VH-VL binders against Large ribosomal subunit protein bL9 (rplI). Designs and how they scored, part 21

Target 1, 148 residues: Large ribosomal subunit protein bL9 (rplI), of Lachnospira eligens (c4z4q1)
Amino acid sequence: MDVILLEDVKTLGKKGQIVKINDGYARNYVLPKKLGIEATAKNLNDLKLARKREEKEAAEELAAAKELAAKIKECTVTVSMKTGEGGRTFGTVSTKEVAEEAKKQLGLDIDKKKMKLDVPIKALGNYIIQIKLHKDVTAELTVKVVEK
Below, E stands for the ipSAE of ESMFold2; O stands for the ipSAE of OpenDDE; V2 stands for 0.75 times the mean of E and O plus 0.25 times the DockQ between their complexes.

## First folded at step 16 (VH-VL; framework fv_unasnemab)

Design y4 (from w3 with heavy chain S105N, light chain S53D; at its last look DockQ between E and O 0.81; V2 from the best seeds 0.68)
Fold by ESMFold2, look of step 16:
Formats: C-alpha cells, structure tokens, sequence
Structure y4 (fold): chain C 148 residues (1-148), chain A 123 residues (1-123), chain B 107 residues (1-107)
C-alpha cells in the first residue's frame, strides 16, 4: 500500500513522503493511528491544495509585513527630553517611551519585545529603532528627539 | 461566556457614512481574528471584512464589493471591532454580524457570532 | 469567487429522522468547508469545521463528510432542537463564501 506520511515516522520516512508499506501494517497501525493516509489520487490532490493554500497564506503574510515595513520607514515619532542650561540632556529615551509615542502619534501598536535599539538615546537628534515584523522582515522607525 | 454585541446600525441615505461597533467579552480578544459578515433581506450570507490579531500586525482584508469604502479596525484595550462604512449604497442594506475567527491561521471558520445590527440605506 | 451550491433548499422531517444536506463547491477546495446552524432570531452556531471535525459542545448526532467539491452534513437522529436552517461556508480562499441554506422544518 502507498501511504502519505502525516508526521515523521523514524523507520518509514518524513512527513509528506509517500512510502510503500505492507497492507497489514497500514491497515492495523499506520492508518488507524493517523500516521498516514492512503495515497489515492483524491487524497494527493486534497493535500496538494492544502499545501498550496498554506503557501499562499505564508506569502501574503510576508507581503503584508513588507508593506508595513515600507510604511514605517516613512514615519517619524517625536520624543521629548528634558534639557538644562546650554541644551544638555538628562537620562535616556527607552524603547517603552518610543512605543508609547508611536501609538499616540502614529497609531502603531508595537510589541516592545520586537523592538531593538542599537545605541542608547542620550541626546537630541535622530535615531533608528528596528522592529521585527516577521522572521524575514525588519522595519526601521525614525525617532526624532527634541527639547521639551 | 463568549459575547459579541453589535451597535451603530440605522437608516442612512446613499452616499453617507455609518460606523458599526462590536463589543466583545468572555475570551482573550487580542488573540483572535475578527470578521464582519452581512445578510441582506431575503438573501444569503456575505463575508465583508477581516482584521487579524496583533501577532499579524492587524492586517485587513475586504470583499471586493466594499473595498475602498469600508474600513475594519480594532481596539484591543477596549475589546471592540469597528466597521467604518463610507459612500454607502442601497445594496449595503443588511443585517451586519460581528464574528469571531479562530485563533490560528489554519482555518477561517467563525465560531461565535453576535445577533447583528441592521443597516438600511435608502432615500 | 468559489460558489457554494446547497441542496435541498428545505426539508420536511420528523423527530428521529436521518437528515442529509449537501453542499457543492464550484472548484476543488480540499477539506476547507464549515457547517453552521441558525435558528430564527438567533446568531449562527458553528457545527463542523474542516469538513468533518465536530466543534466542541456539538452533539455527536451531527457529522460531516466529503472533500474536494462534494460535502455532506448528516443529522443521524433529528431532535426537536434541530429544526433550524443550516448553511455551509468554504474557507479555502477569500472571499469566504456561503451556501444558500437549507431549512429543516417539522413535517
């Protein structure tokens, strides 16, 4: 019997492989335990369509992440720091503060755990924060630090 | 107990705007995709729009019949889904349901629905 | 768009009857087919997803079968609370489309 494996089976093969096994082993073990399904033309076509749907969904997620990254690249969030005499700054600007201002100013709801800041923000000026949108997509948000 | 309560329906003239709200309770709202589905009088069900969760960066999808005119959005802090309906047409007349999607991307079934809010578009 | 054709439009049946409702897709959709129940004035209720998987809390007298283009919802022994409308929905691709419905009513 030809069987499509639904999961890795160490003595038979890997998920997705078509393997030939005894009919008895198939009927009494592999099929009842849902380790595989019979490799009929119908079942192969249904699985092919399911894979195609999964691939289309993954491609759409990647495309959506890239589109959001392009939008974010055009954005600037403005954050204020206290200054003293001569324009000297006190403290640093945290990723938490940037996330809060991004939501207030731009409507961007950014998971703080997805944010990365290469250098500490300790002075006025422009900075880049990296935001991981997808395993293959990182966005760059410009942070403009101004005097309060 | 999962609850979805729609509001904001009413009678409006063609070309005008209306905003629907759907207040959710009894589940972790931020983990779910949310959809709008409508049913015109005497007609079948029509999927309208979907908004995904925070993990998918709130990506939206629309039926062709409403694309460019309707905007779906959500506020996870209030557990509310919105449908902003602009440039309304007579054919948008329907009972609008808020529906909860699955918490995974594997399927797009709707396991809980509100009772709907009626939108009537006429002169 | 994938068209869903549902048959019959209505069924007259008695408590205890076996009721079968058919849904046909205009193209092959693998197992991406869901079934819903809707009683008058009530919200729809999910019964079956992925053609044959029973939603939690749904009685085992409901079952789904089929894949590809032809799908069936079966109520093995109709109960008084099962008089309602039933409709299928494909979730293979957007736009997600629904069948026209089947009204199951008392004979």
Amino acid sequence: as target 1 above (148 residues)
Amino acid sequence: EVQLVESGGGLVQPGRSLRLSCTASGFTFSDHYMDWVRQAPGKGLEWVAEIRDKAKWYTTYYAESVKGRFTISRDDSKSIVYLQMNSLRTEDTALYYCARGSSTNKYRYFDYWGKGTTVTVSS
Amino acid sequence: DIQMTQSPSSVSASVGDRVTITCRASQSISWYLNWYQQKPGKAPKLLIYAASDLQSGVPSRFSGSGSGTDFTLTISSLQPEDFASYFCQQDYERPYTFGGGTKVEME
Scores: ipSAE 0.744, ipTM 0.898, lowest interface PAE 0.6, mean pLDDT 91
Fold by OpenDDE, look of step 16:
Structure y4 (fold): chain C 148 residues (1-148), chain A 123 residues (1-123), chain B 107 residues (1-107)
Amino acid sequence: as target 1 above (148 residues)
Amino acid sequence: EVQLVESGGGLVQPGRSLRLSCTASGFTFSDHYMDWVRQAPGKGLEWVAEIRDKAKWYTTYYAESVKGRFTISRDDSKSIVYLQMNSLRTEDTALYYCARGSSTNKYRYFDYWGKGTTVTVSS
Amino acid sequence: DIQMTQSPSSVSASVGDRVTITCRASQSISWYLNWYQQKPGKAPKLLIYAASDLQSGVPSRFSGSGSGTDFTLTISSLQPEDFASYFCQQDYERPYTFGGGTKVEME
């Protein structure tokens, strides 16, 4: 029996491959466990449609990420930093703090693990923080650091 | 045990607003898509809205019949999903179910449902 | 939108009977079809997903088959607790749509 593998099977091959296996093994193990399907025209078409669906969903996710990135780019999060005499700043602004303020000020719930600062924030001013929204989309959030 | 409990239903006049809530328990709420599905009296089921998880940046989707009027949102800290319903119409009259969406990337089934909350829109 | 048509709308059966419910999609949906059971005054319960995968805790007398446009829910031996309405639902694309339902009644 010719079988299309639906996932990687160590003993048979990779997902998407058509393999020839004995009917007993196909019917007793591969097919019932949905490790593969018979390589019929219908099943091939169904697989095609499934792939199409997945592609569409992936495209939608990408689009959503892009839209969000565009929105974030227009936003500014304000963070307060303690300063001493002469404008001396104390400490650093962490990604955690930025995330917290983003939530408070913008209603944006950001995972700090997805945030990256190119430069440590140790002084007052404007900074750009990178937010990984998608494997192919990174948002830029402006962080304004002001005196507390 | 997975539990979903809807609240906020009631009788309202057309054009008015209503906010539904669904409190979830018994599972990691933040890992699941959440959906609203409604059922008009004596009628079938109609998907209303979906909100995805934080990892998907809470992306939302709506049925055409409610676009622009309904807003789905969630509070993961409270394990609650909301449905803000504005500009209500008589055809919005239904039992509104909160449903847990599948957490898989492949399928969109609803494996758990609440008991529902009744929304009646009448003049 | 994808229309889901169930047949029959109602069926009378006895305990022990084999019951078959059909769901047809207006277009091919591969295996993205789910089945639900709903008893009066109760919330729907998922029975089958991905056309043929049995949800955990669901009795083995329930089975789903089909792909593309034609799907079937089968109850091999109807039990007293199986008298209910059944709905199919496609998740191939949004909006997700449901069939009109099939009521399984006692003969």
Scores: ipSAE 0.532, ipTM 0.842, lowest interface PAE 0.9, mean pLDDT 94
ESMFold2 (binder alone), look of step 16: mean pLDDT 93; pTM 0.939

## First folded at step 17 (VH-VL; framework fv_unasnemab)

Design z1 (from y1 with light chain D91Y; at its last look DockQ between E and O 0.84; V2 from the best seeds 0.75)
Fold by OpenDDE, look of step 17:
Structure z1 (fold): chain C 148 residues (1-148), chain A 123 residues (1-123), chain B 107 residues (1-107)
Amino acid sequence: as target 1 above (148 residues)
Amino acid sequence: EVQLVESGGGLVQPGRSLRLSCTASGFTFSDHYMDWVRQAPGKGLEWVAEIRDKAKWYTTYYAESVKGRFTISRDDSKSIVYLQMNSLRTEDTALYYCARGSSTSKYRYFDYWGKGTTVTVSS
Amino acid sequence: DIQMTQSPSSVSASVGDRVTITCRASQSISWYLNWYQQKPGKAPKLLIYYASDLQSGVPSRFSGSGSGTDFTLTISSLQPEDFASYFCQQYYERPYTFGGGTKVEME
């Protein structure tokens, strides 16, 4: 029986590969465990359509991430920091704090774990924080640090 | 036990607005897509709107029939999904179900449904 | 939009009978089809997803088969609690669409 592998199978081959296996092994192991399907014209077509759907979904996710990144780029989150005499600042603005303020000010629910700062925020001023929205999309959020 | 409880339905005139709420419990709400599906009296099921999870940045999708008028949103901290319905039409009359979607895009099934809340739009 | 056509619209059967419901898609949807059961005054219940995968807790007498455009829901031995309406639903693409339903009634 010709079987299309639905996933990598160490003893058989790679996902998408058509392999010839004995009928007994196919029916008793490969097919029931959904490791593969019979290589019929219909199944091949169905797999093609499945891939097409997955590609479309991936494209939509990418598009959504890009759109969000574009929106974020236009936004500014303001964070307050305590200052002493001479403009001395106390503490560091954390990604957690930025995320909280982003939620409050912009309605953006951002996972702090997806945030990256190139430099620690220890002074007043403007900073750019990177937010990983997608493997191929990173947003830039402006953080304005002001005196409390 | 997974529970979904809809509220906010009622009788309204055309052009008016309603806001439906669905309170979820018994599962990790934030991990699931949430959907609204409606059923007009004596009719079939119609998908209305979908909102994805935070990991998907709460991306939303709508049926063409409600696009521009309805807004789906969610509050994960409260385990609530909302459906803001504006510019209601008589054809929007239906029982509105809140449904739990899958946690992935691969399987777009609705494995749990609320009892529904009735929306009647009539002059 | 993808149209889902179910047949028959209604079927009369007795306890113990084999019941077969068909759903046809207007275009090929691969395996992206679900089946639901709905009893009067109740919300739909998921039975089968991805054409043939049985939802947890659903009796094994329910089975789904098919791919592409033609799908079948089978109840191998109808039980009293199985008298209900059944719906197919495609999720190959948005908008997700449902079949018109099949009412399984007592003979």
Scores: ipSAE 0.767, ipTM 0.899, lowest interface PAE 0.5, mean pLDDT 95
Fold by ESMFold2, look of step 23:
Structure z1 (fold): chain C 148 residues (1-148), chain A 123 residues (1-123), chain B 107 residues (1-107)
Amino acid sequence: as target 1 above (148 residues)
Amino acid sequence: EVQLVESGGGLVQPGRSLRLSCTASGFTFSDHYMDWVRQAPGKGLEWVAEIRDKAKWYTTYYAESVKGRFTISRDDSKSIVYLQMNSLRTEDTALYYCARGSSTSKYRYFDYWGKGTTVTVSS
Amino acid sequence: DIQMTQSPSSVSASVGDRVTITCRASQSISWYLNWYQQKPGKAPKLLIYYASDLQSGVPSRFSGSGSGTDFTLTISSLQPEDFASYFCQQYYERPYTFGGGTKVEME
């Protein structure tokens, strides 16, 4: 039987390859375990359609991420710090604090694990926090740190 | 026990607005896509809207018949999904179901449904 | 939009019968098809997803088969609780569309 592999199988080949295997092995192992399907013209066309659907979904996800990144680039979130003599600040501003204020002020529900600071926020001023929205899209959120 | 409870249906004149709510319990709401599906009197089921989870940044999709008039949204802190329906038409008359979706676009099934809330648009 | 045509529109059957219900899609949809059961006054219940995968808690007498344009739901031995309406639903592309339903009723 000719079978197209749905995943890598060490003894048979790589995902997407068509391999010829014993009928008993196909019926009792490869097909029931969903490691492959019979390589008929119909099944190959169904796989082609499945891939086309996956590609369309991936493209829509990328486009949605780009649109969100453009909106975030126009946003500013304000965070307060306590100051002492000469405007000296105490402590740091965390990504958790920024995420909480972004939700309150902007309605942005951001996973703090997707946020990146190059250096700790220890002083007043404006900062850019990067937010990974997608493997190919990173947004930039402006954080304005002001005196409490 | 998974529960979905719709509310906000009623009788309304054409051109008016209505907001449906669906309160979810018994599962991790934030992990699921949520959908609205409707059934007009004597007709089949019609998918209306989809809202994705936080991991997909709450992306929304609509049936063409409602695009520009209806808005799906969610509040994960309250476990509520909403359907804001503006510029209602008589053809929007239906029983509206809230449905729990999958967490992936590979499978777009609806594994739990509410009992529905009735919207009647009539002069 | 992808049209889903179910047949038959109704079937009369007895407990113990084998029942088959067919859906045909207006274009090829690969394996992107679900089956639901709906009883009067109740919400739909998912039975089968991805053409042939049995949903958790659904009895093994239910099975789905097919791909492309032609799909079948089979009840191998009808039980009293299986008298209901059955719907297919495609999700190859939006809008997701449903078949018109098949009512399985007691002979």
Scores: ipSAE 0.732, ipTM 0.886, lowest interface PAE 0.6, mean pLDDT 91
ESMFold2, look of step 17: ipSAE 0.729; ipTM 0.886
ESMFold2 (binder alone), look of step 17: mean pLDDT 93; pTM 0.940
ESMFold2 (binder alone), look of step 23: mean pLDDT 93; pTM 0.938
OpenDDE, look of step 23: ipSAE 0.710; ipTM 0.883

Design z2 (from y1 with light chain S28Y; at its last look DockQ between E and O 0.52; V2 from the best seeds 0.54)
Fold by ESMFold2, look of step 17:
Structure z2 (fold): chain C 148 residues (1-148), chain A 123 residues (1-123), chain B 107 residues (1-107)
Amino acid sequence: as target 1 above (148 residues)
Amino acid sequence: EVQLVESGGGLVQPGRSLRLSCTASGFTFSDHYMDWVRQAPGKGLEWVAEIRDKAKWYTTYYAESVKGRFTISRDDSKSIVYLQMNSLRTEDTALYYCARGSSTSKYRYFDYWGKGTTVTVSS
Amino acid sequence: DIQMTQSPSSVSASVGDRVTITCRASQYISWYLNWYQQKPGKAPKLLIYYASDLQSGVPSRFSGSGSGTDFTLTISSLQPEDFASYFCQQDYERPYTFGGGTKVEME
């Protein structure tokens, strides 16, 4: 029986390969365990369509990430920082504070773990925080730090 | 144990707005895609909208018949899905179901549904 | 959009009967076909997904088969609680579309 593998099987081959195996082994082990399916023309066509659907989903996820990145690039979140004697700033602005203000001000629910801040925010001014939206897409959020 | 409860339906005139809510319990809400599906009187089921989870940045999708008029959103802290329906038309009259999607884009079945909330758009 | 055509629109059956419901897609959709049961006044319940995979908690008398464009839901021995409407739904591509339904009623 010719079987197309649905996953890597050390004794048989890699996912996607068509292998010739004993009929008994196929019917009693490989097919019931869903390690492969019979390589009929119909099954190969259905699998091809399944792969096409997967590729379309991946392309839509990338496009959605790019759209969100473009929206975020036009946004600014404002965060306040206390100043003391002589106008010096006190403490730092954390990614947690930025995420909370982004949610409040912009409706953006950002996972803090996806945020990258290269240098601690210790002074007033404008900063850019990177947000990883997708393995191939990173957004830039402007953070305006003002006096409280 | 999984429960979805829709609310906010009612009778409105064409051109008006309504906001539907769906309160979820009994599962990790933030891990699931959520959908709205509607059923007009005497008609079949029609998929309306989907909102994905936080890992997918809450990406949304809409049926063409509602695109630009309806907005799906979610609040994971409250376990609520919303459907904001603007510029309502008589053809939007239906029973609106909140549905839980699978946690993966590989499958887009709906494994739990609420009982629905009725929206009637009539002049 | 992918049109889903169910047949028959209704079937009269007795407890113990084998019931077969078919669903046809207007284009090839591989295995991306789900089946639901809906009783009057209640929301749909998922029975089968990916053409033939049985949802957890669904009795084994329910089975699904087919791929491509032609799909079948079978109830091997109808039980009193199985009198309901049944719907197919494709999830190959958006918009996800449903069949018109099949009402299984007591003879």
Scores: ipSAE 0.746, ipTM 0.885, lowest interface PAE 0.7, mean pLDDT 91
Fold by OpenDDE, look of step 17:
Structure z2 (fold): chain C 148 residues (1-148), chain A 123 residues (1-123), chain B 107 residues (1-107)
Amino acid sequence: as target 1 above (148 residues)
Amino acid sequence: EVQLVESGGGLVQPGRSLRLSCTASGFTFSDHYMDWVRQAPGKGLEWVAEIRDKAKWYTTYYAESVKGRFTISRDDSKSIVYLQMNSLRTEDTALYYCARGSSTSKYRYFDYWGKGTTVTVSS
Amino acid sequence: DIQMTQSPSSVSASVGDRVTITCRASQYISWYLNWYQQKPGKAPKLLIYYASDLQSGVPSRFSGSGSGTDFTLTISSLQPEDFASYFCQQDYERPYTFGGGTKVEME
């Protein structure tokens, strides 16, 4: 039986590949587990349609991420930091703190694990935090650190 | 035990607004997509809106019939999903169910449903 | 939108009977088909997802089969508590759409 693989199967091949396997293995393992489908003309056509759908969905997700990134870019989160004499700052502003303030101030619920700081925040001023929204989209959030 | 409890339904005139709430309990709310599905009297089930989880940045989707009028939102800290319904129409009359979606993007089944809250739009 | 055609609309059966419900999609939906049970005045209950995967806690007398456009829900031996309405639902793409339902009634 000719079978179109729907996912990578270590012993058979890669997703989308047509493989020839014995009927018993196909019916008892590959097909029931939805690892592949019979390589009929109809199934091949259906698979093409399914792929197009997936591509469309992926495109929509990308677009959504880009839109969100654009919104975030227009936002500023203000974080307070303790200062001593001479303007000396104490401690560092963490991604956790930024996430908390983003939620409070902007209603933006950001996963701190998705945040990346280019430099440690140890002083007053403006900083840019990168937020990974998509594999291909990173948002830039402005963080303004002010004196507490 | 997973529980979903809808509230906020009622009788309203066309053009008015209602806000539905669904309070969830018995599971990690923040890990699941949440959906609203409605059923008009004597009619079938109609998907209304979906809101995804934090990992998906709370992306929302709507049926064409409610797009621009309804807004789905969620508060993970309170385990609540909302449906703001504006510019209500007579055809919006239905029992509105809150439904729990999958915790993964692979499946979009609804494994738990609330009892529903009735929305009646009539002149 | 994907149209889901469910048949029959109603079926009369007796306890112990084998009941088969069919759902047809207007286009290819792979295995993205779910089945629900709804009793009068109650919320729907998920029975089967991804065409053939049994939801946890659902009796083994329920089974789903099919792929592509044609799907079947089977109750191997109908029990008294199984008299209800059943719905199919595709989750292949938005908007998610449901079949018209099948009412399983007592003969």
Scores: ipSAE 0.339, ipTM 0.808, lowest interface PAE 1.9, mean pLDDT 93
ESMFold2 (binder alone), look of step 17: mean pLDDT 93; pTM 0.942

Design z3 (from y1 with light chain R94K Y96W; at its last look DockQ between E and O 0.88; V2 from the best seeds 0.80)
Fold by OpenDDE, look of step 22:
Structure z3 (fold): chain C 148 residues (1-148), chain A 123 residues (1-123), chain B 107 residues (1-107)
Amino acid sequence: as target 1 above (148 residues)
Amino acid sequence: EVQLVESGGGLVQPGRSLRLSCTASGFTFSDHYMDWVRQAPGKGLEWVAEIRDKAKWYTTYYAESVKGRFTISRDDSKSIVYLQMNSLRTEDTALYYCARGSSTSKYRYFDYWGKGTTVTVSS
Amino acid sequence: DIQMTQSPSSVSASVGDRVTITCRASQSISWYLNWYQQKPGKAPKLLIYYASDLQSGVPSRFSGSGSGTDFTLTISSLQPEDFASYFCQQDYEKPWTFGGGTKVEME
């Protein structure tokens, strides 16, 4: 019997491979445990469709990430920083602070762990913080640091 | 034990708004997609809206029949999913179920449902 | 949209009977078909997912089969608590759609 493996089976092969096994082994072990399915035209087609579904889901996720990135790019988060004499700033604006302000100002709930700053924010001005939205999508959020 | 409790249903006139709430308990709410499904009197079940988890940036999806009028949202801190229903129509009359979706995109079954809250839109 | 057609709409059966409910999709949906049970005034309950996978806690007398366009829910030996409505749902693509339901009634 020709069987398409649905997962890696050490003794048989890798997921997606068609393997020829004896009917007894197939019916008594491989098929009942759903380690594989018979390599019929129907099953092959169903697997193809399953793959298409997955691809569609992945594409939707990517599209959503891109859309969000585009929105974020148009946004600015304002963060206040204490300043002393001569315009000296105190402290550093953290990703946590940015995330908190993003939530308050933009309604964006961003995990600080997804944020990356290329340079520490230690002065007033505009900065770009990168937000990893997807493995293939990084958003750029403008952070405006103003005097408190 | 997983529990979903809907609230907010009622009788309203066409054009009015309602906000449904679903309070979840007994599981890690933030890890699951949440959906609303409705059943009109004498009719079948109709998927209404879906909201995904934070990891998916709370992406939302809607049935065409409610797009532009309904908004699904969630508060993970409270384990609540909402359905804001605006511009209600008579055809929106139904029992509205809150349903827990999968924690993965692999499957989109609803493994737990609430008892539902009734929305009646009538002039 | 993918239309799901269930048959029959209702079936009368006795305890111990084998009951078969069919669900047909308007297009091939691979194995992305779920079955639910709903009793009057109760929340729906997931029985089967991915065409044939039995949900945890569901009695083994329930089984699902099929792929592509034709699916079957089978109750091997109907029990008193099984009198209820059953419906299928495809999760192949949005919008998620349900069958019209099948009411299993006592003969």
Scores: ipSAE 0.811, ipTM 0.913, lowest interface PAE 0.5, mean pLDDT 95
Fold by ESMFold2, look of step 17:
Structure z3 (fold): chain C 148 residues (1-148), chain A 123 residues (1-123), chain B 107 residues (1-107)
Amino acid sequence: as target 1 above (148 residues)
Amino acid sequence: EVQLVESGGGLVQPGRSLRLSCTASGFTFSDHYMDWVRQAPGKGLEWVAEIRDKAKWYTTYYAESVKGRFTISRDDSKSIVYLQMNSLRTEDTALYYCARGSSTSKYRYFDYWGKGTTVTVSS
Amino acid sequence: DIQMTQSPSSVSASVGDRVTITCRASQSISWYLNWYQQKPGKAPKLLIYYASDLQSGVPSRFSGSGSGTDFTLTISSLQPEDFASYFCQQDYEKPWTFGGGTKVEME
């Protein structure tokens, strides 16, 4: 019997491969355990359509992430730091603070775990924070740090 | 227990606007996609709009018949889904259901539905 | 758009009967078909997803089968609470579309 594997099976092959196995092994183990399905023309076509749907969903998610990244690139979030005598700044602006201000000012609900800042924000000025929107898409958000 | 309660329906003239609300409880709202589905009198069910979760950056999708006129949105802090319906037409007359979707793109079934809110568009 | 044709439009049956409802898609949709139950004045209830997977809490007398274009919902032994309307819905591609429904009535 020719069987399409639905998952990796160490003794048989990888998910998606068509393997030839004897009928007894298929009927008593592989099919009942849902490790594979018979490689009929109908089952092959249904599996092909399932993969096509998965690819379409992945492509839509990628396109949506790219569109959002383009919008974020045009945005600036303003964050304040306290200053003291002689304009000295105290403390550091955290990604938590940036995420809070992005939500308040821009309506962006950003998971702090998706944010990356190359250097600590310890002074006034402009900074860029990287935001991972998708495994293949990273956005850049401008952060303007001003005196409180 | 999972509950979805729609509100905001009513009688309006063509060309006017309504905003529907759906208040959710009994589950982690932010983990689920949310949809609106409608049923015109004597007709079948018609999917209207979908809004995805935070992990998918709240991406929205619309049926062609409502695209450009309706806007789906959500407020995860209040567990509410909204449907802003502008430029209403008589063919928009229906019972509008709020439906909970799967938390993955693999499945787009609707496992819990509200009882619906009625929108009537007539002069 | 993918059209879903459901048959029959109504079924008269008695408690204990085996009831079969079919749904046909205008194109192949693999296993991406869901079944719902709806009673008058009540919200729809998901029964089956991915052609044959039983939703949690749904009695085992309900089963789904099929793939491609032809799908079947079976109630193996009809119970009094099963008199309702049943709808199929494809989730292969947007827009998600529904069958016209089948009303299961007491004979």
Scores: ipSAE 0.750, ipTM 0.897, lowest interface PAE 0.6, mean pLDDT 91
ESMFold2 (binder alone), look of step 17: mean pLDDT 93; pTM 0.945
OpenDDE, look of step 17: ipSAE 0.779; ipTM 0.903
ESMFold2, look of step 22: ipSAE 0.745; ipTM 0.890
ESMFold2 (binder alone), look of step 22: mean pLDDT 93; pTM 0.947

